# Ledger of designs, part 37: VH-VL binders against q9m1h8

Target 1, 233 residues: q9m1h8
Amino acid sequence: MEETMAEEGCCENVESTFDDGTNCISKTEDTGGIESKRFYLARTTAFEMLRDRGYEVNEAELSLTLSEFRSVFGEKPELERLRICVPLRSDPKKKILVVFMGTEPITVKSVRALHIQISNNVGLHAMILVLQSKMNHFAQKALTTFPFTVETFPIEDLLVNITKHIQQPKIEILNKEEKEQLLRKHALEDKQLPYLQEKDSFVRYYGLKKKQVVKITYSKEPVGDFVTYRCII
Short names: E, the ipSAE of ESMFold2; O, the ipSAE of OpenDDE; V2, 0.75 times the mean of E and O plus 0.25 times the DockQ between their complexes.

## First folded at step 18 (VH-VL; framework fv_ecleralimab)

Design P2 (at its last look DockQ between E and O 0.58; V2 from the best seeds 0.67)
Fold by ESMFold2, look of step 18:
Structure P2 (fold): chain C 233 residues (1-233), chain A 120 residues (1-120), chain B 107 residues (1-107)
Amino acid sequence: as target 1 above (233 residues)
Amino acid sequence: EVQLVESGGGLVKPGGSLRLSCAASGFTFSKAWMHWVRQAPGKGLEWVGRIKSKTEGGTTDYAAPVKGRFTISRDDSKNTLYLQMNSLKTEDTAVYYCARDYDYWYFDYWGQGTLVTVSS
Amino acid sequence: SYELTQPLSVSVALGQTARITCSGDNIGSKYVHWYQQKPGQAPVLVIYDDSDRPSGIPERFSGSNSGNTATLTISRAQAGDEADYYCQVWDSSSDYVFGGGTKLTVL
């Protein structure tokens, strides 16, 4: 399906005013405005997700407003300009790539083209595909040929950052050494930790894998830090 | 293709020393936990010790029979694991394997082993 | 310290099912891993995390673990399955522990 693009309404307000013009002459059914807003929301959530996963993310990207986004990328953003490539803080030689896919069906041909296109990007250890269309069985199998993990997210799942709910806990992902020390300290065996399902939205947000452990800290006022550990199953 | 190749085994008298090497290829050695496991002739497998990745502290742990006599080290620039064995005893006679701790605390790849014989 | 016990030997008729046990106190709370070792060869991982198979290990190898006993099961035993089999765990107090090994003989 093709939708016509429409210009967002004119804005006369400065940044210091509450009404910066987004409501003054905006058109209803602005398909370009809807598309750009969806990419803005998904891209912002992706940056927040990457930061929370331990990647080095420029703070300017986290604070980008919709109007600033539209000034840079336009009403119908060019998908390649939306890509995100950032290094892991703990190992800057390792990078993750986020690719925003178009509305066309994703086929084996498009997966192979993507593979060739990124083959020169040294240091990639993970990739996320943001999808606007279905991926057939053959295309899904083609993703397994990549030498690293490829995750997929429907764009709809990134329009809201699930971690921004009130009283969201602090999350720390334990490495193997930290897990070992936790088990030793408490004289516990691996299967004696409470579980968290692999399909849980939280697990998918952080990209957690089976047998990883997360430390969850709830801070309730006036005081009362509550710490629990969960193992991915 | 993951490969582990031990070398340095041989005949040595009690009280002597020997250094074993394990050359690694096909994976990121610097991020791996590496182990030595030994097997006396006709006997079972016995864990000797390990060295963790540098990013996780690079610490070593040893089984009680070898603690204070054996030292595990690694050279990440050469993708090589070492076992320095001092004050060798006849009960140290075994085939010594290097092994990779791939996931959570099991050995997914093993070398072919190198024989150490401690005899008068 | 934590100990694992395996029978010294197990025999199975060609084409039949072999079961090799590994016993330990509350072993069901741990993940059990299994290695096959043929004469003059290095051990090979055949089961990890109680019941998972590495790539290249046939489906006739399976595992289970509950209570105080873990079991390696080899269906449709072949002559090539004749080997020593070791169980192994990680224990929070004893670190890496191997069983004594079981010699599987295919008759």
Scores: ipSAE 0.586, ipTM 0.871, lowest interface PAE 1.6, mean pLDDT 86
Fold by OpenDDE, look of step 18:
Structure P2 (fold): chain C 233 residues (1-233), chain A 120 residues (1-120), chain B 107 residues (1-107)
Amino acid sequence: as target 1 above (233 residues)
Amino acid sequence: EVQLVESGGGLVKPGGSLRLSCAASGFTFSKAWMHWVRQAPGKGLEWVGRIKSKTEGGTTDYAAPVKGRFTISRDDSKNTLYLQMNSLKTEDTAVYYCARDYDYWYFDYWGQGTLVTVSS
Amino acid sequence: SYELTQPLSVSVALGQTARITCSGDNIGSKYVHWYQQKPGQAPVLVIYDDSDRPSGIPERFSGSNSGNTATLTISRAQAGDEADYYCQVWDSSSDYVFGGGTKLTVL
């Protein structure tokens, strides 16, 4: 009766302290502190995104610290106070509105209520909804009733600015003439360009539209600049 | 509402000249590429030419049958597109439509057209 | 020059589905646009970018494009759908090109 002592191999959990500056949100932050931090991050990213889309953004909003944010909005921010309304730099009569939605399911009723609330806003040509909950199909359809384009972002997509994590290529959006010249120069058809999907995070961040072409310049020292073109599909 | 209204059509002799106008409203005309498209009686649609927006060079392109005879121009201050037609031929007889190309290379709005008849 | 070929005519029974084809070399690599023209009227855009619908165009209008053929589909055909239909593309060498048009008759 040989008692085979099963050597319990102590898997020493090597806590590899990857000291990567991703501040682990310590579990001990009060639920209010976590919420305010999420809104701070999302709102900051939204301002950065709007700036990069060519809207007029106050630099003070971009440089706001979490502490300052909490001083202004509190630990439990009122969603209406978080709203961003900024003009397009190229056309100050055109404004975009960013609306932060609550944690409740978004329904047709919710969308209609929002439509009523913003009906008095003059010059709105676009809106961004920051979502904390799922939107049903009927609510999505109700968004098409707005007289302007409505984009939706899960709040999670705005917690991190995607442009800060990538070796920041120079991005240039071609106008219609430049696109035509590109296609003619290379004897290409519209769909023969390398593409990016509309659902791509990069495309969404920059608010790129179908059939737009972006010039992407990568600088690699010492080799120099590499240029590629992508069409949105 | 976007509106395009053509005018200036009529009867002209071969070798004659005619100038068409298209009055645009309901959109930022200066940003739009504008086109002329024609349709001979009982025939299909034929692209005549275009003018780009001034911000994108304001250049013009023409279909081969009208090249050297027709000139497209625009007055953005008047929201008006023009088609100067010289050395008119009988085969130029058509309804001429003004059309907007606001996006990429399609015509989202059309005028009602103006009839040009070239006859002896 | 780039050319688009359409059938001269298509007939459809009331309430049935009509399909109008537009053929061109590698047309699938291009965006195809469709126009409806009723007698004595200007053309109206009914489909753009292969399958997208302008505002006010009924959902029964749809488009597809693959290979060498684009198709305009009109489901539940109505008497008011009787018209000429034109496909159109942009070509890097030929600029704006129209098909010859298709007369749709609703029976």
Scores: ipSAE 0.807, ipTM 0.956, lowest interface PAE 0.6, mean pLDDT 91
ESMFold2 (binder alone), look of step 18: mean pLDDT 94; pTM 0.956

Design P3 (at its last look DockQ between E and O 0.66; V2 from the best seeds 0.67)
Fold by OpenDDE, look of step 18:
Structure P3 (fold): chain C 233 residues (1-233), chain A 120 residues (1-120), chain B 107 residues (1-107)
Amino acid sequence: as target 1 above (233 residues)
Amino acid sequence: EVQLVESGGGLVKPGGSLRLSCAASGFTFSNAWMHWVRQAPGKGLEWVGRIKSKTEGGTTDYAAPVKGRFTISRDDSKNTLYLQMNSLKTEDTAVYYCARDEDYWYFDYWGQGTLVTVSS
Amino acid sequence: SYELTQPLSVSVALGQTARITCSGDNIGSKYVHWYQQKPGQAPVLVIYDDSDRPSGIPERFSGSNSGNTATLTISRAQAGDEADYYCQVWDSSSDYVFGGGTKLTVL
């Protein structure tokens, strides 16, 4: 009668108090609370991104707390109410629209429906779609039917602003003159600059285009600043 | 729609002067780099010069054959590009096109051109 | 000065593929642009940045650039494709440089 002592493995709940202010979304938050938080984070990051791209953004939108957001939009926000439409600071006639998509698969039908919905918007020169689901190839192709550039962001990419990380280099976008001077100074061609891919998170955040050149400044104490240039490909 | 319309072409004697104009519409002219390109009869395209946007310094560059004789200017309030041609030579005989450089160093829109004939 | 070399002429049968070359030293390190010019008309941009097409340019037009040669390819050639074609680059020392042009004849 060998009493097999069942060793009750004490799963010590190591509460690793990672004191870093990334509040682990506790599993116990109501599904509505999680959804509203995601939209809050994504929308806030979208405003920051638009500001950094040179759009006119109301500071009140940037300073909105989660509580205030929930007070305005509720725990289950209507996606249409989350939309952002702001003018370019340098040209107020040019507006960008940010559209938050639902959790349903995005189809050609969905894109066409959206096109109809925004057809009355005057002055749109760009649109950002915040995606919560995968877009199929046909839907992607349908985005090219818009008379302006459409960018897509998975909502997950907007939950955290990539520019707020402590050790991020300073990024400056060169104008055409500055780019030309750089190339002339070093007797370089565009394709001879180190590359930054269009899919890069920084490139996407800043909305950088092919052939743009960015100046990247790394601050390394105590050595000082290191500067590099990269061309978008 | 982007439109460029050249004017001011004509017959001039060697050593003479002529001023060409290019009227621009359908885009923000003040932000564009603008160029002159010429084509001698039965010959290829030849870049003449450019003027940058005012926001990017408004500087001008010229091809070696026209340097010191030609001057490019712009009036952003009138959406107009100019080419002042002095000390004209017979080899300056060409159709002169104005062209837009909106992106990086190519010409996405062209005017229909204006003919300049330098002859004794 | 930087120079671009093009063939003086290229012939293509109707419905066939035409290829027009543009040669330059290390042209592959540059972006190449292509213009179509029909008789008595202004040039029209048909390819920019080696392979990109402006709006309204048919998919039959394509570009490539590698090594010392850029190529404009016109598939399923049509009678309306008969024109002069010019390659162009920007060079840090020579500024804007055009090729000598190629006359495309559709047979």
Scores: ipSAE 0.773, ipTM 0.952, lowest interface PAE 0.6, mean pLDDT 91
Fold by ESMFold2, look of step 18:
Structure P3 (fold): chain C 233 residues (1-233), chain A 120 residues (1-120), chain B 107 residues (1-107)
Amino acid sequence: as target 1 above (233 residues)
Amino acid sequence: EVQLVESGGGLVKPGGSLRLSCAASGFTFSNAWMHWVRQAPGKGLEWVGRIKSKTEGGTTDYAAPVKGRFTISRDDSKNTLYLQMNSLKTEDTAVYYCARDEDYWYFDYWGQGTLVTVSS
Amino acid sequence: SYELTQPLSVSVALGQTARITCSGDNIGSKYVHWYQQKPGQAPVLVIYDDSDRPSGIPERFSGSNSGNTATLTISRAQAGDEADYYCQVWDSSSDYVFGGGTKLTVL
């Protein structure tokens, strides 16, 4: 429901606090507004990321406004309702799950509970955990017991979509055939391509795996395009 | 539970023809690159050829000894890989395996093979 | 054409470490994969990408690759490890290339 209030009709002067220039009205105004906005931004970026990775994403999710989000999920969204589960466009039998974690520390117990909760989810081939807390060493190790890839993103990394920067190069992920043609054309062997670290923000955004190749195109005037290839390590 | 099952092997005279099949299950066959690898009795493994996924062009490549005589094809609606062998020679006598190449250029699953014997 | 060379045979005492080599010009620039084949059976992948193990392959199987030589190492060899072992690469000019195979005998 779209019920977002404007200043008109319900906006009164704040009479509860006399402000001497350092006192913040926000103490009493909108504790849920910050939380809901952060989830909105992160969830929107997650949908954009999944679409760019080749998952089938409903266009309505990509165009959702903050006010529409708050109408559906409230000012303090219930985390389980925020989950995203969408199929891969090229293979609809394969699904990815995005789980928004709470502010409590992530422990082995937390990971095991999640594992049990999703244990009957047939076709799940990948999962993304959106974190608000540190994950200890034992919890990180426990993620390897899942029968599929589990990625983690601090929520802060999803508040802005990094691919929307105007000066960013064009990124294309090569399939296996395209990589083979590249290597044959240049008489290169697999390990002779320059590497790109798994921690690189583009690698993380696209969820790229070792041995995949990325074509990076920089647009330069007047010379035209400059192309480089990098292999994930 | 990837499964690959070859069939169609047998005895054939030099100059003859034979068609092998490989029935696939447990994976999305249309997305996979599929290969034939052979092994002469008492000898090592020898790559025969491959067919790429349709989405990546569906093209074939062959080892030099069989090029022009062997044809690899696929029927994605039946999850089946084929090897048409023409102008067979005694040197083609081998167990023929079908194999899956899902990642970068190695064979993660193999069938149990079918024996082709070329003898006069 | 690109060629891979393996010793014809290697012997190892039960419980000891076996090393099977695969030699090729600048093989360190390629990823090397290893297959085990027992008599009358299909090959089974035991190492891929030089050193990675498929699910179900015991940790005593390991691999390395540098310079002109890749090595499959089998620690604490068992009777069940007696088999033929093949290395394989992809080469930009020769496509898929197998080594000649090595018969591992566990004494």
Scores: ipSAE 0.571, ipTM 0.868, lowest interface PAE 1.7, mean pLDDT 86
ESMFold2 (binder alone), look of step 18: mean pLDDT 95; pTM 0.961

Design P4 (at its last look DockQ between E and O 0.67; V2 from the best seeds 0.65)
Fold by ESMFold2, look of step 18:
Structure P4 (fold): chain C 233 residues (1-233), chain A 120 residues (1-120), chain B 107 residues (1-107)
Amino acid sequence: as target 1 above (233 residues)
Amino acid sequence: EVQLVESGGGLVKPGGSLRLSCAASGFTFSNAWMHWVRQAPGKGLEWVGRIKSKTEGGTTDYAAPVKGRFTISRDDSKNTLYLQMNSLKTEDTAVYYCARDLDYWYFDYWGQGTLVTVSS
Amino acid sequence: SYELTQPLSVSVALGQTARITCSGDNIGSKYVHWYQQKPGQAPVLVIYDDSDRPSGIPERFSGSNSGNTATLTISRAQAGDEADYYCQVWDSSSDYVFGGGTKLTVL
């Protein structure tokens, strides 16, 4: 790009200005501002999601403001600095890693490089990839070579926390004993519970797996509460 | 690598007692439900009983033929499952297997078994 | 007192498809699991939840379950598939129930 004149000075979030009777010529899109905001929103949702899944999350991360985020990470955050690694509250030796991927296409080579990069991380039992581009079939297949569960979320799915936008029912996850007692109490067999699909947004948010049962409590007038049970398939 | 090793089998007279052990390794024993399954010579598999993880109550359940005579216990500090067999009968003669029930009511790993013979 | 019924024996020619049935009242409402047992050895899980394979079990092993019958299918039977096969369910009244076992002979 060849230019013959100096640009006007602009801050990170530049707005056009006009002089009385003349035009101030120099406009710059603030790609850093929108990029940093998207990462901030997604990262905040990720922390909330991990806390709701039972991971130990520092309260300071949940209350971080956009301004504070930008002062630490900048307007174009370095992706490796955005990573989240937190222990499971019930077993602190087990950790989950959240990796924010860039806009470049995700290939087998990039998945292999990530695998090598995290090979020495002690106690890692799960990973979440936050995607800005689609993974091709070969890259998706390469994820199955990890010794633990790898989930993927498009960054757009994390810009808002889906559990906050509507009047949400109370959700409780049953352990195996509670599921068995439920079936015996109602004289039901395993396949006779209503189902929720594995791809359901709330199933994915809580990281629920096949055959787990959730108790869903709706607050409804005039009865007060309505309880139903759903099994993941 | 998950491993289950039974021990304590042998010859016992009717009315006698015997205690079996199952040493577990390669997994978090305290998270698993543990079972005993037996097989009489030349016959099929028969569920004997189970003990749930302590975090889920640690309770036991038994098949009708052994209820009141057999007791299942666990020692999570030693990763060991036990079967106390009292008032033994000739029909209790079998190979006794230790089995793991981790993921909703099937047995993903089995020990090699220990033979219990009840005869006069 | 839930009961499962299996044929005593099934024969299959080498390279052909074997089918072993497990019958029970409304077995389709339950998940069926299958174990392989070779002489003098412990059982090994080969199918769980009707049709899922554990790691290390070849895709030649498959399963289905509907109505009153579950079926273990072994495609391209090999000599090494010769064994006893047991089905198993969990039942809300009877707990863990095994079928009587089926001896598969490959010739």
Scores: ipSAE 0.610, ipTM 0.882, lowest interface PAE 1.5, mean pLDDT 86
Fold by OpenDDE, look of step 18:
Structure P4 (fold): chain C 233 residues (1-233), chain A 120 residues (1-120), chain B 107 residues (1-107)
Amino acid sequence: as target 1 above (233 residues)
Amino acid sequence: EVQLVESGGGLVKPGGSLRLSCAASGFTFSNAWMHWVRQAPGKGLEWVGRIKSKTEGGTTDYAAPVKGRFTISRDDSKNTLYLQMNSLKTEDTAVYYCARDLDYWYFDYWGQGTLVTVSS
Amino acid sequence: SYELTQPLSVSVALGQTARITCSGDNIGSKYVHWYQQKPGQAPVLVIYDDSDRPSGIPERFSGSNSGNTATLTISRAQAGDEADYYCQVWDSSSDYVFGGGTKLTVL
């Protein structure tokens, strides 16, 4: 009768305190708390994105804490209050509007309603729609009826600023002259540059357009800086 | 609405000079690269030259046939493009168009053109 | 110098599809632009960046570019499409280059 002592392997729960400041959204946050946090993150990233695109952004909006955000907008923010409208620094007559959409499916009717709602906004040259639901093909087509460019971002894409998490290479957007000089210098055609797709998160964040060229500088210690060029396609 | 209106065309003798103007409206002129393109009677389109935006250096380039004889300039305060043509030749006879290059290396808007006739 | 070659003329029956070619060495590595010019009028941009259409240009106009040939396609040709058509590119050595133009006749 050999009593096989079952060695209870003490699985020492090594609480690896990964002190990485990614506050795991504890599952216990009230649904309202999660929603407000989501809008806070997305709105903050939107302001950062607009700043980086050359729009005039109030620094107070960039430094707003979650607590302050909740104090201003509540736990269930009204979507209209979340809207951002800021001028371009180089041309204050040009404004961009950021609109946060609801969780309901976005239809042609929704787009038309939005068009009517913003029709009184003077100087709009661009709009960003932050989406919490899928947009159907007809609604997408309806966006082309606006007199300005409309970009769409899933809210999930704005929960994290892509520029903050990666040892980000130095990025410089070439102007038209610089692009021409680059192509001439290397005897290259426009389509012979390495490509970056328009759907790339980086391209979308910076609002880069087709045929724009970016200079990307990677710092590689100890070798030094590596420079590459990418053309948006 | 974007508009380009050429003026200054006319009859000139070989060796003479003429100055063309292009009045621009409906866009931020100072940001655009501006071009002259010509078309001889019954012939195709021929690029004459360009001037870049001031923010991008404001430099000029010319086609080989007109280099050293033609000068492109701009007055952004007047939204006006100019083409000074010196030492005109009979082969310079053409309708001269001003054109906008706001994006990358194509002409999205054209004027109606002005006729230059070089004849003895 | 970089050169673009176009056919002198193309004919198309009313309601049929016209195709105008523009040939150049490795033109597929360049962006090709197309202009329509009617008699006594200025050129009008009808296609840019191989296949993109300016606002106001009908969907009947389309472009493609591959290898050594770019093509302007005009579907469901109308009498109003009768014009000269020019292709154009930018070249690092030759700057702005036009094709010789193609006269489209609608029959």
Scores: ipSAE 0.798, ipTM 0.959, lowest interface PAE 0.6, mean pLDDT 91
ESMFold2 (binder alone), look of step 18: mean pLDDT 95; pTM 0.962
ESMFold2, look of step 19: ipSAE 0.531; ipTM 0.851
ESMFold2 (binder alone), look of step 19: mean pLDDT 95; pTM 0.963
OpenDDE, look of step 19: ipSAE 0.761; ipTM 0.948

